# Ledger of designs, part 1: VHH binders against StAR-related lipid transfer protein 4 (Stard4)

Scores and structures below are computed, not measured.

Target 1, 199 residues: StAR-related lipid transfer protein 4 (Stard4), of Mus musculus (Mouse) (q99jv5)
Amino acid sequence: ASISTKLQNTLIQYHSIKEDEWRVAKKVKDVTVWRKPSEEFNGYLYKAQGVMDDVVNNVIDHIRPGPWRLDWDRLMTSLDVLEHFEENCCVMRYTTAGQLLNIISPREFVDFSYTVGYEEGLLSCGVSVEWSETRPEFVRGYNHPCGWFCVPLKDSPSQSLLTGYIQTDLRGMIPQSAVDTAMASTLANFYSDLRKGLR
Below, numbering starts at 1 at the first letter of every chain, in headers, positions and changes, except where a header shows other numbers; antibody chains aren't numbered by Kabat.
F, E and O stand for the ipSAE by ESMFold2-Fast, ESMFold2 and OpenDDE, each averaged over both directions (binder to target, target to binder). V2 = 0.75 x the mean of E and O + 0.25 x the DockQ between their complexes.
Where letters were taken out, [cut] stands.
The coordinates of atoms that the task and the answers printed are left out; those that the model quotes come from them. Centres of patches stay.

## First folded at step 1 (VHH)

Design A03
Fold by OpenDDE, look of step 5:
Structure A03 (fold): chain B 199 residues (1-199), chain A 125 residues (1-125)
Amino acid sequence: as target 1 above (199 residues)
Amino acid sequence: QVQLVESGGGLVQAGGSLRLSCAASGFTFSSYAMGWYRQAPGKQRELVAAITSGGSTRYGDFVKGRFTISRGNAKNTVYLQMNSLSVEDTAVYYCAARYTIKYSGGTYEVYFDYWGQGTQVTVSS
């Protein structure tokens, strides 16, 4: 309970960061990715935003832990729910495929996940937690407080605004420039893949 | 059981084109990187092209824009479009699936877990 509350509040703070504090990292059709130095680690906090052609609940259902996420997210190679707590709260373990050839090997994450109402929409957020079980075939990454805000568009109720805040420590020995490039691309691809998944 | 089956190889004249296909089964195709390698007689196997699950591509230095790797998720197939072929491109071309990256000695190396049987590409002068 304490984790979820803190996590939610942290994400809300991120969501209130002024526009002038962000730098554009990647701009593609229908999605923009910004970044700023993270306060949590020696890396960047990323902001991604795009409009989804679906209602909030369906968008978030595809993002939050569950079979739907695994169905559409090409970066995710496995997803296990390790522990269930209250409604919309769990610990999940997931793995990711390599992203950049000769740079980033597959990663494993163990995250606390929490989904909660936010304004007229939802916030699905998470943060990595310690987990004793290790698998040598994966490098353990670490997600600092991350999350996705999804709210309906006022002028188009059938559409939603999806905004993500991501700050992932991939760990391992990776050039920072590669990490930065990978993160921006990953977030852009996230939107693209999600859009396909929602069809 | 993982299976990679190459097709599309054959004899072609210099300047010609070929399109190689690799049908993949036995794993979650959309989640893993795919690649093409080639091995010419008396030479070491070398990377031709690779594509990640996210669509990122990498090509061998010799490709120089002549080849394009692509993937069809619905068909679990990876393609290699080869244009402007030369005699030097003659080799057995292998489909590969699922890469891992290892860091050793200050460098990163890519290893693929699965390989096809190979398809012969012969370019005549």
Scores: ipSAE 0.007, ipTM 0.274, lowest interface PAE 9.4, mean pLDDT 90
Fold by ESMFold2, look of step 5:
Structure A03 (fold): chain B 199 residues (1-199), chain A 125 residues (1-125)
Amino acid sequence: as target 1 above (199 residues)
Amino acid sequence: QVQLVESGGGLVQAGGSLRLSCAASGFTFSSYAMGWYRQAPGKQRELVAAITSGGSTRYGDFVKGRFTISRGNAKNTVYLQMNSLSVEDTAVYYCAARYTIKYSGGTYEVYFDYWGQGTQVTVSS
């Protein structure tokens, strides 16, 4: 509960950052990815935004830990829920595929995940936690506070506006240019893949 | 302790309908996904339907438009409305709660941690 409240408040603070503090990192069709220096680590806080052709509950149900995530998310190669809690929260362990001709080797993350109401929609957020077991196939990464806000689109209530805040420390020895390329592309691909999965 | 109690099974004529219910206790029902599985003699247990805490649904390939899963969070109960039944639907139907998702070999699996005792559904011709 204490972790979930702090996490939620951090994401709401990110969602209040003024537009002029962001720099555009990538645009693909109607999806924009911005970034700014992270206050959590030596890297970037990324913001992404785009419209989904579905209602909030279904969009978030495809993002938060659950049976649909691996159907559409081509970067995520496994997801295991290690512990369930009583308030729509869990600890999950997931892995990601290698990227950029395996310059970024496969990663694993162990995250606390929490989903809660936000305005007329939902916030699904997470942060990495300590987990002693590691596997040699993966580099253990770390997600600083991250999350997805999803609210109904004002002029078209059958659609949703999906805004994400991501700050991942991939760890290991990776050139910074590879990190920057992978993060921006991953967020743009997230939207494209999710749209296909919602069909 | 967690308990899942199925009801609503029985004998029905082909083309008929049944509604299954599963009463849950011993956990915070509104926080968990719920599901229905079935097993016919000599066959492996297979997914019929699943529903998330937020109400999103998924059905097994053989269930297209015939069955509907729903949940009443205030009653700690999950339901399966079964229409247009055929002899091939004859099986023991199990309620399941709490899940783990694991991706293996290009396909993911959904495992449920808690299972009911099952309720028999028999469809006669």
Scores: ipSAE 0.000, ipTM 0.186, lowest interface PAE 14.5, mean pLDDT 84

Design H01
Fold by ESMFold2, look of step 5:
Structure H01 (fold): chain B 199 residues (1-199), chain A 127 residues (1-127)
Amino acid sequence: as target 1 above (199 residues)
Amino acid sequence: AVQLQASGGGFVQPGGSLRLSCAASGFTFSSYAMGWFRQAPGKEREFVSAISGSGGSTYYADSVKGRFTISRDNSKNTVYLQMNSLRAEDTATYYCAASPSLEEWLKYYTSGEYDYWGQGTQVTVSS
C-alpha cells in the first residue's frame, strides 16, 4: 500500500470516529473545535468544522499547496513545493510564525500532500516525511496524518462544509497547556482567515 | 446573546480597596474559565487574574499576587476581583473575559485566547 493510500484511509477512519468520542475544545462563531487523545503520539487529535461560502474546488484549492495559501494564511510564513509527483500530490516545506508571545517559536514542516475525491467533494491530506535539510531559525515539527474534508452543502450549492483533522507534534520544549491552546486557536483562526481569503 | 458586564470600578486612594464584579449571561458559565485583564492608556492589554470553571484553580500576574483575589459564584453567574492595597500602577480599565480553555493553560493566556469580552470598568488610583 502506497503512502497516499495509507494516508487517505487514515483520514477516512478519523472521519468515522463517533461523536461521543470527541470533547469540545473551542467554539468561535460558527466554528467548533473538538479533540481526543491521539493514537499517533502523546498529544491530541483535533477536529474542526465550519461552513465556507464557496464551492468545494475553490476552498480546497486555497488549502492545498498552491499559489493562494500564503495570501490568506497568516500563520504560514513560507511555502515551497520541493517535489511534484503528480498534479494531486507533492512534498512541501512550510514555516509558521511564532505564537503566544513566542512561547511557541517558529516551526518548519516537510509534508507529503495528497488531494483526492471524497463523496461529492474532496479530501486534501498530509503527513510529515523525513527530510535531512534543517534551518537553525526553525524548530522542525511533525504532522501526523492530517487533512481537510470539504463537501457541498445539500441545501446551498454555493457553500461547502469544511471538516479538518489535525495532530501536530510541535516538538521542542513547550508547556503542554500552551500547545493545547495554540492548536485550538490556530484551527479557529484558520477558518476566519480562509473566509477572508475567499472573498 | 452573550453578555459580560463588569462593574465596581471607581476612584480610590493608594492603599485602598475595590471589588470588581462581572455578571455573565448567554453561555454555560460553569463551563468557562474567567479572566480579568487591564489596559492603561497607551499600553497593551495585560493579564491580571484567571479562575477555572469550577473555581478550583486561580492564577495571578506577578504584579498583583498577594493583593488581588479572584473568585466566582456559579449560582449567580458572576466572577469577582477583590483588589486590595491598590497602587497608582493599578490604574487602568479592567475587562472581564471568558474562555472554554482548560484550567492548566490559564497561566499562558493572552487576550487573543478569550472568546468573550465585557465592556471595561475604570479603576483610578491616585493620591
Scores: ipSAE 0.000, ipTM 0.083, lowest interface PAE 22.3, mean pLDDT 83
Fold by OpenDDE, look of step 5:
Structure H01 (fold): chain B 199 residues (1-199), chain A 127 residues (1-127)
Amino acid sequence: as target 1 above (199 residues)
Amino acid sequence: AVQLQASGGGFVQPGGSLRLSCAASGFTFSSYAMGWFRQAPGKEREFVSAISGSGGSTYYADSVKGRFTISRDNSKNTVYLQMNSLRAEDTATYYCAASPSLEEWLKYYTSGEYDYWGQGTQVTVSS
């Protein structure tokens, strides 16, 4: 309960950051990615935003831990729910595919996940937690407080505004330039893949 | 309607050269970064090169640096890929792609998620 509350508050704070504090990292049709230096680690906090042609609940159901994420997210290669808690909380373990022609080897993450109502929409957020079991074929990454805000568009209730905040420490021996490139691309791809998955 | 029409592919011997062209229409060409990708049979599509909207910045995959040159003519709405010193491993279907241009962030345009994609043109390098 303490983790979920803190996590939610942190994400709300990120969501309140003024526009002038963000620098555009990538801009494609219907999605923009920004970044700013993270306060959590020696890296960047990324902001991504795009409109989804679906209702909030369906969008979040595709994002949150569950059977649907693996169907559309090309980066995610496995997803296991390790522990269930009340109030839409769980601990999940997931793995990612290699990126940038395997310059970035596959990663494993163990995250606390929490989904809660936010305004007229939902917030699905998470943060990595310690987990003793390791697999040698994966480098353990670490997600600092991350999350996805999804709210309905005022003029179009069948559409939603999806805003993400991501600050992932991939760890390992990777050039920072590669990490930055991967993150921006990954976030853009996330929206593209999600849109395809929602069809 | 947006159109990207690639041409210039063909058969060439190792060490030979080809020049690919991609003619664009249906969008403000100078506002878009243009990229080249390639896909060999049984392999994933990979980034080859990109050029900013103004042409002031270029980016290359390590595998083609020093051999390939990307350029563009905004007056003709065309992007080019000059391929020299071709190798067997360059054999692939080459694709032209377009995305809104952020010149200072061209290095991020290595993703396969461009706004527009053209038809592929086959390049075969064989003795």
Scores: ipSAE 0.000, ipTM 0.234, lowest interface PAE 11.9, mean pLDDT 90

## First folded at step 4 (VHH; from A03 with T28R R98G)

Design Q01
Fold by ESMFold2, look of step 7:
Structure Q01 (fold): chain B 199 residues (1-199), chain A 125 residues (1-125)
Amino acid sequence: as target 1 above (199 residues)
Amino acid sequence: QVQLVESGGGLVQAGGSLRLSCAASGFRFSSYAMGWYRQAPGKQRELVAAITSGGSTRYGDFVKGRFTISRGNAKNTVYLQMNSLSVEDTAVYYCAAGYTIKYSGGTYEVYFDYWGQGTQVTVSS
């Protein structure tokens, strides 16, 4: 039972959670963000969904660890691949910008990342791992199991449906209302920024 | 094991065109970004063009619309069409596959894990 298999199974389980267990956290045009209490930590599991005007492979290539992520994701300030295991999995270290005028200071994450087939599309998922090297510029956050499902849109195969599941423990001393605002807004901005990057 | 084999290089007069090909094997080609890099004598290896598995492209600033990268997933091959060549384009051109990104201060570094042996392009005046 590898870490990749356990992670994949967890994301598939999240993708099966019934709609009535979710509460809407934010709606922006054609992106909806929901949340429910996390079973992993004292916080929320967020779900986001929206349509992308591109094919699955290109959408996921811009999300997974790779050469395009930093071109469009204005929250992510650095990304370093610390170890490759196979063509579809790695350990990465990335950092995020301060948010809400630095009420949330810059964060650092060290995550295992795994990309695999899902139906006629792809699942790209991750989870933080223990990593002893720290840097004083950043608060070390923790991502509990997270991921992005991307499948061709029914009747429009040049488009994709992108569904994400995110549960991030930002750590540090942050008001809960700031955490809630940052998470929902970050997910909505993710979609708008990704759309700009895909062309 | 991974192999990247470039072809299509040679001698061409300024203003001319060349088409480079890179045949790939030993990995799932459709899942990888591919790129072309070049290295002129005394210079660092620099990005010419990159293409995602889904077909999105990126070019080095010096390309200025003269070159086009494309890929044929059915043939496991990436191409570079080079038009309006000048003497400054003389270099060894390398095919590359894989991912690595490091981003700091508004600048990023792109690294590829696998490289071909290169093909010489020489542009005469």
Scores: ipSAE 0.000, ipTM 0.239, lowest interface PAE 12.2, mean pLDDT 84
Fold by OpenDDE, look of step 7:
Structure Q01 (fold): chain B 199 residues (1-199), chain A 125 residues (1-125)
Amino acid sequence: as target 1 above (199 residues)
Amino acid sequence: QVQLVESGGGLVQAGGSLRLSCAASGFRFSSYAMGWYRQAPGKQRELVAAITSGGSTRYGDFVKGRFTISRGNAKNTVYLQMNSLSVEDTAVYYCAAGYTIKYSGGTYEVYFDYWGQGTQVTVSS
């Protein structure tokens, strides 16, 4: 309970950051990715934003732990719930595929996941937690407080504005330039893949 | 827009049966878990039955084999057959749609985001 509250508040704080504090990292037709130095680790906090042609609940269902994420997200290769607490609150373990021609080897994450109402939409957020069980085929990554805000568009309730805040420590021995490139691309691809999944 | 419309509720004598239906629209029905909840006056809402998109079922402890949840994907409808009803089953019954979480141990949990308006079920002594 304390984790979820703190996590929610942290994400809300990120969501209140003024526009002039962000720098564009990647801009594609339907998605913009910004970044700023993270206060949590020696890396970047990324902001991504795009419009989704679906209602909030369905968008978030495709993102949070559930049946759909593995179907559309090309980066995610497995997803398991390790612990269940209450509704929309769990610990999940997921793995990611290698990136950049395996310069970035597959990663494993163990995250506390929490989904809660936010304004007229939803916030699905998470943060990595320590987990003793490790698998040698994966490098354990770490997500500092991350989350996805999804709210209905004012003029079109059938569409949603999806805003993500991501600050992932991939760990391992990888060049920073590779990390930066991977993060920006990953976020852009996330939206593209999600849109395909929502069809 | 998402719609869940319950039907089949009403008054029934103890020992009787009812069959609730929930017609769903506005979302990909086949991908969602469906469920029934109930809420009696002064009590918390509780799970009656759930069925995953794959057909796995879960029942509340009080059901004890009396109720059966099923789904008809062709009609985008979920059903709750309730037999051997008792006065304690009196409640507003809500249809719900949601998603399934798969646990490492092979168990499933269902979380619901969409809710119907509810249908009153009254069981008389």
Scores: ipSAE 0.020, ipTM 0.275, lowest interface PAE 7.6, mean pLDDT 89

## First folded at step 7 (VHH; from Q01 with R58T A97R I101F Y103W G105S)

Design R5
Fold by OpenDDE, look of step 8:
Structure R5 (fold): chain B 199 residues (1-199), chain A 125 residues (1-125)
Amino acid sequence: as target 1 above (199 residues)
Amino acid sequence: QVQLVESGGGLVQAGGSLRLSCAASGFRFSSYAMGWYRQAPGKQRELVAAITSGGSTTYGDFVKGRFTISRGNAKNTVYLQMNSLSVEDTAVYYCARGYTFKWSSGTYEVYFDYWGQGTQVTVSS
């Protein structure tokens, strides 16, 4: 409970960051990605936002650990829930595909995940946990506090506003420019893939 | 299935020592944090010691250097060496498995999700 509360509060704080503190990293037709220097590590905190043509519950169900994520997310190659806890909490292990023509090799993450009500919508958030087990085929990445806010649009209840805050340390030895490019693209693609998955 | 089996408890005189052991099975021991809790009659369960998968340790305020937690990954066992025991240390001691969260401040927190059945430690005056 203490961990989930701390995580939630951290994300709420990110969600309260003023607009002028963000810089546009990538803008496509239906999604904008911003970034600012992270306070958690030597990298960026990313903000992504876009409108989803679906209700909050269905959007979050596709994002949160569950049977649907692997169906639509092209970046994720495996997802295992290691442990379920009360109140929509779990620890999961997942892997990602290589990126940028394998300049970024596949990554593995072990994250605590927590989904909770937020305003008229939901917040699905997570953070990596210490995990000593490694596999040679994967580089262990680390997610600092991150999450997705999803709230219904006031003028259209069948649609939702999805806002993500992501600050991932990919670790390994990769050029920073590659990291920056990959993160922005990944987030943009996330929305595109999710939209396809919700059809 | 996850199993935690404590041993090493018993009766000891004040000033004496005990070494508790917890044999773990049913999960990848080396990846998890481990901990010891205790509960005295009529009191709340309290953290005695914790050790992360990386080997970092933390102790309850009452320990004051008297106890040492350690782990033997090869044997899937966590230990609690208790020295200079007092009557106030009388309790049931529980082994626990946990996940470690590291925060940017350099602090960490362990969340425990599985517990053993406990072993009784009684310290006589």
Scores: ipSAE 0.685, ipTM 0.845, lowest interface PAE 0.7, mean pLDDT 94
Fold by ESMFold2, look of step 8:
Structure R5 (fold): chain B 199 residues (1-199), chain A 125 residues (1-125)
Amino acid sequence: as target 1 above (199 residues)
Amino acid sequence: QVQLVESGGGLVQAGGSLRLSCAASGFRFSSYAMGWYRQAPGKQRELVAAITSGGSTTYGDFVKGRFTISRGNAKNTVYLQMNSLSVEDTAVYYCARGYTFKWSSGTYEVYFDYWGQGTQVTVSS
């Protein structure tokens, strides 16, 4: 409960960062990705925003740990829930595919996940935990506080505005240009894949 | 299923020492932070000591160097050596399992998600 509150408050702080602190990293169709230097590690905090043609609860149910995530998210290659604490929080272990012809090799993450109400919508957020067990086919990455805000659109309540904050330490020796390309592309692909999964 | 079983509690005179043990099963012990909490009647549960999976330790302010937490990963056991005990140390002591989170500037915080049944420590004199 105390970690959940700290995580939630951190994401709300990110959601309040003024627009002039962000720099555009990528724009694909109606999805914009921004970044700014992270205060958690030597890397970037990414912000992404786009509209989903579905209601908040269904959008977030496809993002939070659950039965639908592997059906649509082509980057995520496995997801195991290690522990449920209550309906809205768990610890999960997931893996990601290699990117840029394995310049970024497959990664593994062990994350705490927490979903909570936010205004007329939901916030689904997470942060990695330390976990000493590793598997040789994966590099262990680390997610600093990350999350997705999803609220109904004002004039179209059957649609939702989805805003994400992502700051992932991929670890390993990766050229910085490959990191930047992968992060921005991953966020844009996340939106397009999710839209297909919601159909 | 996660199980934490405390032992080593009992009655001891003020100024004495006691060593608590906690046998863990049902999870990969070496991957977790471990800790000890205590609760006296009518009081809030308070952290006594914590040890991360990597071996870093923290202690409650009231410990004042008197207690030492350690872990034996090969035996799936966490220990609490308690020295210079006083009547104020009388409580039920709980073994706890948790997760280590790393925040800005490399600081660590532990979130405990499971507690054992507890062992009574009673200090007389």
Scores: ipSAE 0.054, ipTM 0.511, lowest interface PAE 6.7, mean pLDDT 88

## First folded at step 8 (VHH; from S1 with Y99F)

Design S2
Fold by OpenDDE, look of step 8:
Structure S2 (fold): chain B 199 residues (1-199), chain A 125 residues (1-125)
Amino acid sequence: as target 1 above (199 residues)
Amino acid sequence: QVQLVESGGGLVQAGGSLRLSCAASGFRFSSYAMGWYRQAPGKQRELVAAITSSGSTTYGDFVKGRFTISRGNAKNTVYLQMNSLSVEDTAVYYCARGFTFKWSSGTYEVYFDYWGQGTQVTVSS
């Protein structure tokens, strides 16, 4: 409970960051990605935002740990729930495909995940946990507090506003420029893939 | 099936020592944090000690250097060496499995999700 609360509060703080503190990293037709220096590590905190043509519950069900994520997210190659807890909490292990022509080799993450009500919508958030087991085919990445806010649009309840805050340490020896490019692209693609998955 | 089986409890005189053991099975022991809790009659369960998968340790305020938690990954066992025991240490001691959260400040927190049945420790005056 204390961990979940701390995580939730952290994400709420990110969600309250003033607009002028963000810099546009990538802007495509239906999604904008911003970034600012992270306070958690030597990297960026990313903000992504776009409108989903679906209700909050369905959007979050596709994002949160479950059977749907692997169906649409091209970056994710595996997802295992290691432990379920009460109140929509779990620990999951997932892997990602290589990126940028394998300049970024496949990654593995072990994250705590927590989904909770937020305003008229939902917040699905997570953070990596310590996990000693490693596999040589994957580089262990680390997610600092991350999350997705999803709230219904006031003028269109059948649509939702999806806002993400992501600050991932990919670790390994990767040029920073590659990391920056990959993160922005990944987030943009996330929305594109999700939209396809919701159809 | 996750199992945690405590042993080593018993009756000891004040000033004495005990070594508790917890045999773990049914999960990848080396990847988890482990801990010891205790609960005295009429009191709330409290953390005695925790050890992360990487070997970092934390102790309850009442321990004051008297107890040492350690782990033997090869044997899937966590230990609690208790020295200089006092009557106030009388309680049921529980072994627990947990997940470690490391925060940017360098602090960590362990969330415990599985518990053993406990072993009774009684310290007589």
Scores: ipSAE 0.717, ipTM 0.856, lowest interface PAE 0.7, mean pLDDT 94
Fold by ESMFold2, look of step 8:
Structure S2 (fold): chain B 199 residues (1-199), chain A 125 residues (1-125)
Amino acid sequence: as target 1 above (199 residues)
Amino acid sequence: QVQLVESGGGLVQAGGSLRLSCAASGFRFSSYAMGWYRQAPGKQRELVAAITSSGSTTYGDFVKGRFTISRGNAKNTVYLQMNSLSVEDTAVYYCARGFTFKWSSGTYEVYFDYWGQGTQVTVSS
């Protein structure tokens, strides 16, 4: 409970950062991606926001570790739940595909995942844990506190607003411009892929 | 099935030493953080020591350099060497496993998700 509370509070803090602290990184259709310097590592904290044509519970059920994640998330190539503590939290190991013609080679992450209520909706958040087992086909990355807020749209009860905060240390010797391009594109693609998966 | 089996407890004179062992099975030992907690009657369980999967260690403030945690990954065993024991160290000592969270400050935090049955340590005056 102490780790989940710290993680939740950190994400709520990010969600309270004033708009003038953010810099737009990408706009695609109705999805906007912003960034600001991270306080957790030498890199950026990314924010993304867009509308989903589904209710909060179904949107978050497709994002949190579960049976549908690999069906729609084309970046994620595998997902294993290593420990399941409660319905709302687990430790998972997942892998990602190579990006930018393999300038960013496939990565592996081992993350704590926690889902909790937030206003009229849900917050699904995570952070990497130490895990000594590695596999040679992957570079072990690290997710600093990250998560997705999902709340219903006031005027459209069948829709929800999805806001994400992502700060990933991909590790390795990657040009910063490649990291920036990959992160912004990944967040925009996340929305389009998720929309397809919800249909 | 996950098992943590503590041993090495017993009665010891104040100022003496004792070495606790915890044999682990049913999980990938080398990937988990391990630790020792203790609980005296009428008190809350408190952290004695923790060791990450990478070997970094943390101790409760009351330890004051007297105890040493170590792990033997080849034997799936975690140890607690306790020196300069006092009556205040009398408690049931529990082996625990958990996950390590590394913070940007360099601080480690461990979330323990499983505990053993414990071993009694009694320090006589």
Scores: ipSAE 0.276, ipTM 0.651, lowest interface PAE 4.1, mean pLDDT 89

